# Designs tried in a protein design chat: VH-VL binders against a7tfh9r21to170. Part 1

No score or structure here was measured in a lab: all are predicted.

Target 1, 150 residues: a7tfh9r21to170
Amino acid sequence: LKCANNRVLRKYHIDKHSAKKSVARDTPPSKTTEKWYVNPCEEHPADDIYDGCDKSDDICGIVMVDLPVFNKDPFVIKRIEATDMASFTATEESNALVLRYTGISWGQNMVAANIRYFCDKNSNEDEITSSIWANNDISIIIKGPSGCKK
Below, numbering starts at 1 at the first letter of every chain, in headers, positions and changes, except where a header shows other numbers; antibody chains aren't numbered by Kabat.
F, E and O are the ipSAE of ESMFold2-Fast, ESMFold2 and OpenDDE, as the mean of both directions, binder to target and target to binder. V2 is 0.75 times the mean of E and O plus 0.25 times the DockQ between their complexes.
Where letters were taken out, [cut] stands.

## First folded at step 1 (VH-VL)

Design a1 (framework fv_anetumab)
Fold by ESMFold2-Fast, scan of step 1:
Structure a1 (fold): chain C 150 residues (1-150), chain A 123 residues (1-123), chain B 111 residues (1-111)
Amino acid sequence: as target 1 above (150 residues)
Amino acid sequence: QVELVQSGAEVKKPGESLKISCKGSGYSFTSYWIGWVRQAPGKGLEWMGIIYPGDSDTRYSPSFQGQVTISADKSISTAYLQWSSLKASDTAMYYCARHEGYYDSSGYPLDYWGQGTLVTVSS
Amino acid sequence: DIALTQPASVSGSPGQSITISCTGTSSDVGGYNYVSWYQQHPGKAPKLMIYEVSNRPSGVSNRFSGSKSGNTASLTISGLQAEDEADYYCSSYTSSSTLYVFGGGTKLTVL
């Protein structure tokens, strides 16, 4: 009910979809995979969420490292989990719905997450098109029906 | 919340065997490497080796390979450092510490440290 | 073990800035961005102050900063305080057979 009770979010179709993205990075001598799951309204969790995420997570980010030097399978190094315990705000920009989470633990760092939704009326699902770190902020761009006003 | 607790100080004679412990709590013990670090009296830190408790994969610094054995028992979240025959030169403070992998890093800094186990070997 | 090179000691006055160097080779400090710094007070376990050259763990004062140029990493402490008096160790991942190596350590004296 969090989204239905929020005066900004209740104007959007954001309560109907979740989004996920896996980003591979070649960082010699290791290989890394950063996995993102976003479901701020929780009503429509993905059936195959990433191992280590919870279906109730607003944001779940997992860094998996494959260390060729140590011959280990990829394993979870960091996990970001944003819930109501984190500071949450929703704002409207001219062409986007912006969600900001602050006070989130990420390994040994305290980080913030900015999620920007752009409307795409021609899509049946939300797509994470970008996930970029800038200092202690993770910036996630999502394009899909969740960015569209009711 | 995350902590590593080591066994108490030991006083031994040359030729004796010894096994010291490091118990992890507050995190998934099988998901992180545990490293061992030696510090001789008045000297600097020396990295000895690591173990991944999930599968007991163990790597040693060349100077400690064959000198000590590193092991772990994941059922009780405990790592061990063992000597079959102690020497006076083994007198040192021994630390266990967790290696954390940060984003895009295989450097694995030692982010949480045990309090140390003082081992004194003298006749 | 082959240790990274640090000055044995460094000193400064309260309020000043000091820098501690850590010199290695292209197989460790120069080859990777995996340098860490640890603070050790007498009788205590080391504490992680900097990782990945310049990142601070949560709870570490922003008076502590790290950098790297070529084969030399540096720890800078600004606004020096009495409680900063401690031993400081650098460390790095190494592509050599050791995998991980520490510097020889630097004693910081606050006069």
Scores: ipSAE 0.006, ipTM 0.515, lowest interface PAE 10.9, mean pLDDT 82

Design a7 (framework fv_anetumab)
Fold by ESMFold2-Fast, scan of step 1:
Structure a7 (fold): chain C 150 residues (1-150), chain A 125 residues (1-125), chain B 111 residues (1-111)
Amino acid sequence: as target 1 above (150 residues)
Amino acid sequence: QVELVQSGAEVKKPGESLKISCKGSGYSFTSYWIGWVRQAPGKGLEWMGIIDPSDSYTRYSPSFQGQVTISADKSISTAYLQWSSLKASDTAMYYCARLRDILTGYYSPDYFDYWGQGTLVTVSS
Amino acid sequence: DIALTQPASVSGSPGQSITISCTGTSSDVGGYNYVSWYQQHPGKAPKLMIYDVSNRPSGVSNRFSGSKSGNTASLTISGLQAEDEADYYCSSYTSSSTHVVFGGGTKLTVL
């Protein structure tokens, strides 16, 4: 989606930033890695996305297993991908910019994803501070300039 | 003690919907996958699919893809198996069972350590 | 439609030893050390007897042992008792079209 064409999104600096986070967990003999990439605006070109994500993704989450004790390539065990084509809304709630996507594939189930942007004027980049499951939906919290009004 | 308790027996007509349950207790429900296994009368065990209750991620056996829906409600430690339209061939015993936590070492759902008592589903005209 | 191959039945007398085979391919039994065995008495849920080829859960008698050679896993029951009469199923992780595959089951009769 062009964020400039959305009445709510055009008020925020969201069109200038993407966010990504990788959380690794040692689970010997394996390693698991949870990776999140968020870039809802086409005005911000995709850069340095994770393997398994697409440049057109607004949201991409993957969980990978690396089995270094075995001679096996790392593989993706879970994947979530969302675009504006999957039903998208933008609203303001509790001093936060909230993006909601519905009809997202999570394995073979359908889920919704909520991204909540909080303004942080002391930061030059968006940070994914949490990704949790709440009310059967994935909730991603981002703190940074994208949550700030122009 | 770890326990999986399943809902009671069901008798249905072809075309009816059904949702059966599996409630876990005595362990951290979100730390283990729940699998569903089917056993037709006089037949062997067939794996249907698994769910991670922490995020509702599912994987289905190719034989059951699109035929059933697996879900979970972690707030009440319960997993579900659902049919939108039952067939006579769905007559079977359905077991839920707990699988290894993938975060404790491997992603290899290679064994079921605790089993529910089973739910008998009979679909007849 | 691929399942692990088990004999339909096996029999033995009390005190005897018997072995049940479970044959797959290099994509399951032959390729991984993730074989499990389950015991099922009539009208009851299956019970885990062996996991990861040869490991016993706490509470399972040491009369039950598991092994693997090539594409064939084996469950051996020594000192047969009447209570061992049941159906036995093997299972393996698979890298093919399913993530878990079961054997067809073996009915053990204690004569």
Scores: ipSAE 0.000, ipTM 0.568, lowest interface PAE 13.2, mean pLDDT 83

Design i1 (framework fv_imvotamab_arm2)
Fold by ESMFold2-Fast, scan of step 1:
Structure i1 (fold): chain C 150 residues (1-150), chain A 123 residues (1-123), chain B 112 residues (1-112)
Amino acid sequence: as target 1 above (150 residues)
Amino acid sequence: EVQLVQSGAEVKKPGESLKISCKGSGYSFTSYWIGWVRQMPGKGLEWMGIIYPGDSDTRYSPSFQGQVTISADKSITTAYLQWSSLKASDTAMYYCARLSYYDSSGYYEFDYWGQGTLVTVSS
Amino acid sequence: DIVMTQTPLSSPVTLGQPASISCRSSQSLVHSDGNTYLSWLQQRPGQPPRLLIYKISNRFSGVPDRFSGSGAGTDFTLKISRVEAEDVGVYYCMQATQFPYTFGGGTKVEIK
């Protein structure tokens, strides 16, 4: 009951939802597909998660090169996972629920991730509206019911 | 160490064909776009076009469409720029450059450049 | 095509003094992924271009901290806080947000 035991998260519907998104970036300067899975509370994992992610992941990000020619396999150029072992804090900032993870291992690097949840009372599911991985920082914006207070 | 090594200088006559090369090493050649840039004597830089060697997807600047052919050979990690019939106006320094893709630091754009190939077309 | 307009055309500067170069784009350089693919290149006499700054303000590996980039949307600036002799050359801004990629006309930095 990770989220139920957190004084900030227990006020939000975040324990009832997960989010995933696949984004194609086929224009120069890159030909990549970025796949993101976010499930901080782990109580509602997606039925079909991305290969290379685990249902217990709080955050899973995979960046791969997609080759648009037949008989060519895409390959992973980077992958990251944040689990219960990663340090995290939850705060309320500027009408958003913010989760910040620190100390996420990525090869020889340590990465931090910031997830901003915005309330959308008219949505039935969380949508990842933005995902940026730059300078050892991951910034994810999610809009949906998880950003709404109970 | 990432390197782009270009072929040597060329002196040609109008109407002749030419193919110059750009060999990549020290990285995954098929994972990065390679672009070609023209610099006419005493002038600025002009983008000619770009190729993704992994699938040979090529895109040309409108002013160079039909004037040159860009290609790549993955087996020898080499990109090419080719003319079927040279003109005196093709006299220039030609550079190849690597475009980075998404990594932990984000996109780098044009991070490494070749040393250049001087093409002189005398008439 | 996105047009990149660069000013000034030349910047004679005294050693140790600052230099500032402006770059304006004909339309916003914000890509659909949220990034702004504006870079600055340095070309020393007789040498190929070298990447200095990428995505507006990020210094490439080995670039001295006297170089800084700033800006947003359509207006960008490269600053050299204290010009050194090795900084002589032509500086170009470039956009890779939209194909075809385009360069500014260049600014020649030279010592007085």
Scores: ipSAE 0.014, ipTM 0.495, lowest interface PAE 8.2, mean pLDDT 82

Design i10 (framework fv_imvotamab_arm2)
Fold by ESMFold2-Fast, scan of step 1:
Structure i10 (fold): chain C 150 residues (1-150), chain A 125 residues (1-125), chain B 112 residues (1-112)
Amino acid sequence: as target 1 above (150 residues)
Amino acid sequence: EVQLVQSGAEVKKPGESLKISCKGSGYSFSSYWIGWVRQMPGKGLEWMGIIYPGDSDTRYSPSFQGQVTISADKSITTAYLQWSSLKASDTAMYYCARHPYYYGSGSSEYYFDYWGQGTLVTVSS
Amino acid sequence: DIVMTQTPLSSPVTLGQPASISCRSSQSLVHSDGNTYLSWLQQRPGQPPRLLIYKISNRFSGVPDRFSGSGAGTDFTLKISRVEAEDVGVYYCMQATQFPRTFGGGTKVEIK
C-alpha cells in the first residue's frame, strides 16, 4: 500500500511490476558483474531474486568482480539495499515518472538513488536500460509498463 | 569455527634458514587472503605481506620485499613465512591473520578478522 | 605509504570511566569505492590481536557495545564507554584502503 497511498504513484501501473538485470562487463584483467533489483511498491516481487537481495527490497544493487585469469572466486566490491522501510518522493517530469530515494545506508555513507520510469505500452515487463552507481549516487533508468498511466 | 593455528616457537642462530607455518580450518582456505604481521619485542604491529592461496598471488610490504618469502599450500590449508638467512633483527613474534575477499554486508570488506596465536622467533648468536 | 598516528601513547583509566583513543592518517582513507577501510584491534597482554571494529564504526562479532568507533577522512576515534578490567591492553588502528596495509603505533590502556 505504499504506492497506493502515494498521490503520484497510484496513477501508474508501477505496483504490478518489478525489474531486475544482470550485466557483465570486461574490465581487464577482470570481469565485472552488476546485478540490480527494483521493486519500489513491494507488491510484485520477482520469483527468482539475486543472492544477496531480499524480495522486500525497494532497490538492491550488487557489483562483483571476477578474476578469471587468476582463478579467484568472484567477490563483491559493492552491495546496497534500500529496504521496504525506505521512503521516497515521486514526481512527474517530461515523459518520465521519477522516484528519488535519499538516506540509503551503505557502510558509513548515505546514498541517494534516482529511478526514472519511461512508458512502453508495447512491453509486458519493465526493463532496466541503464544503471550507474558512482560514489554516493545511483541512477537507474527503467522502460516498461510501470512508466505508463492507468 | 574459523581457526588459524601456527607452528611452535623457534630459537635460531644468524645465517640459519627458517620456515614457519599457519594452518587454516573451518572455512574455504583458497577464498581468503592470509597476511603476516611482525611484532618486535615491546613494539607495535608491522604488516609484512599477504597471499591469496587459491592462485598464490603474493604482495609484500616494501620493507619486507626480498627479506622473506610468503607461500601457501592449499592442499593442506597451510600458509608459510620463510627466511633464507636469519638476522638478529628478525627476533619477533610473527602472526598470521585472515583477510576477507568479500563478506556480503553491503560493501567490500578489507580487514583482518581472525588471527593465529603467534610464533615467537628468537635469533641470537 | 599511509602513516597512521595514534594518541595518546598510554591511557591510564579508572574502572567504569570512559576512554578515548584517536587515530590520524597522513592522507584520506576514503577508497575509490566510497568506503573507508579503518579498523581497530585490541591486543591483551600475551594474546594475539583481535578485531574490534571495521569500516570506522561496525562492531565485529562478539564485541561488546561499550566499544564504538567514529570518524571520517583522516581523523578517527575509538571510545570505550565504561572501561572494564578485561579492557587492559594495547589498541591499534589499521588502514586497508591502500597497499601496504599500515598500523598505528598503539595506545596502551591501563587501570590506574
Scores: ipSAE 0.000, ipTM 0.474, lowest interface PAE 15.8, mean pLDDT 83

Design i2 (framework fv_imvotamab_arm2)
Fold by ESMFold2-Fast, scan of step 1:
Structure i2 (fold): chain C 150 residues (1-150), chain A 122 residues (1-122), chain B 112 residues (1-112)
Amino acid sequence: as target 1 above (150 residues)
Amino acid sequence: EVQLVQSGAEVKKPGESLKISCKGSGYSFTSYWIGWVRQMPGKGLEWMGIIYPGDSDTRYSPSFQGQVTISADKSITTAYLQWSSLKASDTAMYYCARHDEYSSSWYPFDYWGQGTLVTVSS
Amino acid sequence: DIVMTQTPLSSPVTLGQPASISCRSSQSLVHSDGNTYLSWLQQRPGQPPRLLIYKISNRFSGVPDRFSGSGAGTDFTLKISRVEAEDVGVYYCMQATQFPLTFGGGTKVEIK
């Protein structure tokens, strides 16, 4: 119920949805798989979340690297777990609902994450359309019903 | 600036235990392998083993399997090389070096520590 | 284990003249991903080794262009086009195509 008790989030359908996405990237000589799970309200987790994520996670990002030289099995090198409410703010921008998390542990780094939700009334699901990590900042863009006002 | 700083020289007797260290700074410690290389006086380089601090995955050269233990403490960005019982034949310079397998360029042992001289004498 | 053999054992050279070091592997160093994981290291007297060349022919950051690497399969060469006083040291080839990682025996470059 944390979204129902937030004066900004309670105006949106965000409490009824979660989003996940798996992205493969070539980083020769290795291969990298990025798995993202976003569920800021914790009330409607996906049925099949990624191994290493919890259903209670607000944000879970797993980066798996396949290191071929040592025949190393893919492993989690970075994970974001953002369930600390002290690190959380919600604001409204033009055409977007923005959630900002600060003080997130990602491996040995402290990072900030911005999740931007854009309304799509023609979709029944939230879709992660972009995920970028640079300079200890994570930017996730989601399009779907969670970005729409009630 | 990427830097690996090793612990100081050691003088030991056969049968004694020893643990030497290699502290990394200026980079993401958990994202790179740390290898250990032995150089006996007047001899060439021998690869001993390697550790990935992010998950403590450790690989040993067959010649060093069971003779040494490699470990890492990611909270203080430090890798270790340890002997339970030293032999005179362990007298050598020991180097740690970073191995980049994550980047697209693949830089093997791109940065090295200054070395730790271990002398084992009765 | 892949055995790495270097020749010559020592290379006395006059300042400004070229030097050539050969490295031969007991097996092909071509990895299943198509890359060849052969590198060259330099060790100056009293110093730790330094990465010079990676994946046969690529110079590491800060390495002068007088150093060049070449080769394929099992035969590799490191060349110094014009040897300078600071190039004195022992040079090692290394393979990472197959575990365990192995080094050549080293070639000592000296000024005569």
Scores: ipSAE 0.007, ipTM 0.535, lowest interface PAE 8.7, mean pLDDT 82

Design i6 (framework fv_imvotamab_arm2)
Fold by ESMFold2-Fast, scan of step 1:
Structure i6 (fold): chain C 150 residues (1-150), chain A 122 residues (1-122), chain B 112 residues (1-112)
Amino acid sequence: as target 1 above (150 residues)
Amino acid sequence: EVQLVQSGAEVKKPGESLKISCKGSGYSFTSYWIGWVRQMPGKGLEWMGIIYPGDSDTRYSPSFQGQVTISADKSITTAYLQWSSLKASDTAMYYCARRSTVVTPDYYFDYWGQGTLVTVSS
Amino acid sequence: DIVMTQTPLSSPVTLGQPASISCRSSQSLVHSDGNTYLSWLQQRPGQPPRLLIYKISNRFSGVPDRFSGSGAGTDFTLKISRVEAEDVGVYYCMQATQFPHTFGGGTKVEIK
């Protein structure tokens, strides 16, 4: 079921200076010593995804999300729901949908947003796909499938 | 064998500049945050700010914004805390401490320097 | 800023007896990721702080089993099950859920 598969985002936790990437999931790992490291060229090819924000440190960065597709068809986002959409401006740039945080930063405080994406063939249902913490510095870049990169 | 070694005690006069240091060893210096903590005589601990040496990303506590400068030199694995003009109220023990990374979100300060005593008097 | 309040200010304890220190935050320390970043530090006289407990209840490497942490939300406790002479010092709670990080005012543990 293509539509259901196309609604799941892949994201990676990237330490600012670590060589390691990990896949973040809404469901916590069952073991505390388990690490989530995946090859971006596996089942659903994706660009690197950097969550960018650590609430404890008020650290914000760029988040790039490559939406998974079935049969290599481009995936089109019809609607984005976030906890605070008024804080984001959507713009299409160079084959990407870019969400820029446009709200007011409260110093050390960060804005948390849960972003849901809708499948173009089953848009009457929503799926929670990502949690992002942002202030004035963050941009969220959503791109179509990038294929396997070498 | 993680170690943070701070520079020696300083005795200064008001208006003088000062730069104290915290040298890391036994780990990847550019992969961990370094925080600075002040402890005034007979008082508790207070956060001043933190720096990520790999890119010099620096965050200050509001009370210390504009009062001090935090920097790092990754070529010699050393973080710095600097004053352009000292005041008597800067008399305190200053500690540096290493913070965990964001890959495993365990945010705590695991290793601490021995402290640098700064005395500012006329 | 999150304000951390510790009680008692001082805790005189008989050797071998338990000690309990309370820490209360002005707002919830639950991070948006579901974790609570509450740590406990020990400072012995003339020494730098030392990490004892992180994420409410996890003992740091080398910390004796007699130290334990508990709590949730805004109310946290550090317990020493059987106080030893070497446990004399000031204990601080610290939050890392929000920047700036903040410390409690400290609790002095002293032997009677």
Scores: ipSAE 0.000, ipTM 0.483, lowest interface PAE 18.9, mean pLDDT 65

## First folded at step 5 (VH-VL; framework fv_imvotamab_arm2)

Design k1
Fold by ESMFold2-Fast, scan of step 5:
Structure k1 (fold): chain C 150 residues (1-150), chain A 123 residues (1-123), chain B 112 residues (1-112)
Amino acid sequence: as target 1 above (150 residues)
Amino acid sequence: EVQLVQSGAEVKKPGESLKISCKGSGYSFTDYWIGWVRQMPGKGLEWMGIIYPGDSDTRYSPSFQGQVTISADKSITTAYLQWSSLKASDTAMYYCARLPEYSSGWYEAFDIWGQGTLVTVSS
Amino acid sequence: DIVMTQTPLSSPVTLGQPASISCRSSQSLVHSDGNTYLSWLQQRPGQPPRLLIYKISNRFSGVPDRFSGSGAGTDFTLKISRVEAEDVGVYYCMQATQFPYTFGGGTKVEIK
């Protein structure tokens, strides 16, 4: 997105930051690793992205699992990418900056993604504090400077 | 309905090549692995290998590594088993079967089986 | 490779009586995730195999409740509480805990 051209986003430091997180999860019977990358503004150049993500991605999520029978290399079970080609809205709700993407294609499903930014003036970088992908809805919570007004 | 439909019976001579097929329908083909199982006349089941059609990741039983090739074409929901040079010892019934890649019903078992392809190799 | 061994039945089964089929593995089938990937298949004469039980004791969809599975570690049993004529066939255990997947040699169920 051109965040400087958006009436809501231009008020926030979101155009200066990206966020990423790799977390191991125990999802019985499989062990999974979830990798999330969030960079909604084109003003912030993409760098150090995960394999399977694109530099143009606003949101990139990769879920990998060690199949029980093979017990070695992780296998990608799902991957989702959202760009500024998807429909999006930016709103201010409950002391948070909220970006909602809709119409993200994922296999036979249409997925919606909701990113909620909370301001943290004590941090110099954005941190993904929560990421939930439940069927056709993705909910990501980020805490950091991107949630703070200029 | 969910089903796997295999190609018809084959009669071949030693040294000939052969490719048999297994077509999936009624389900998302890339959510399942396809395995191949051999059953020699009057004998039990032997696992040959498995393929994930989404990226063609293939795993073979050590007993069949280098003896057969497993492949898949997800655009037509079909998996294949092929021999470059058949031997009399390849005479058997060959089954394909699906195995869940990942789902809430994860159980790592072959749940749907094809009807089988009889391959006879004789001089 | 994990070797799966099935014991043959001592005699044909009388209709309506129970049957028990034994399967033993050369090493534990407990996966590092805590699950045991042992399944049971039925093959009727001239038919392809059919899944009966997965993860030791879970019945697959459409399988009658007269079939039950039990066991742990290396010792597993499939029980048919009341054998019917349609149960004639060969029963196979299978492990998917470790690569390569392996099958038992089969146990034939015959009616006298």
Scores: ipSAE 0.000, ipTM 0.501, lowest interface PAE 14.4, mean pLDDT 84

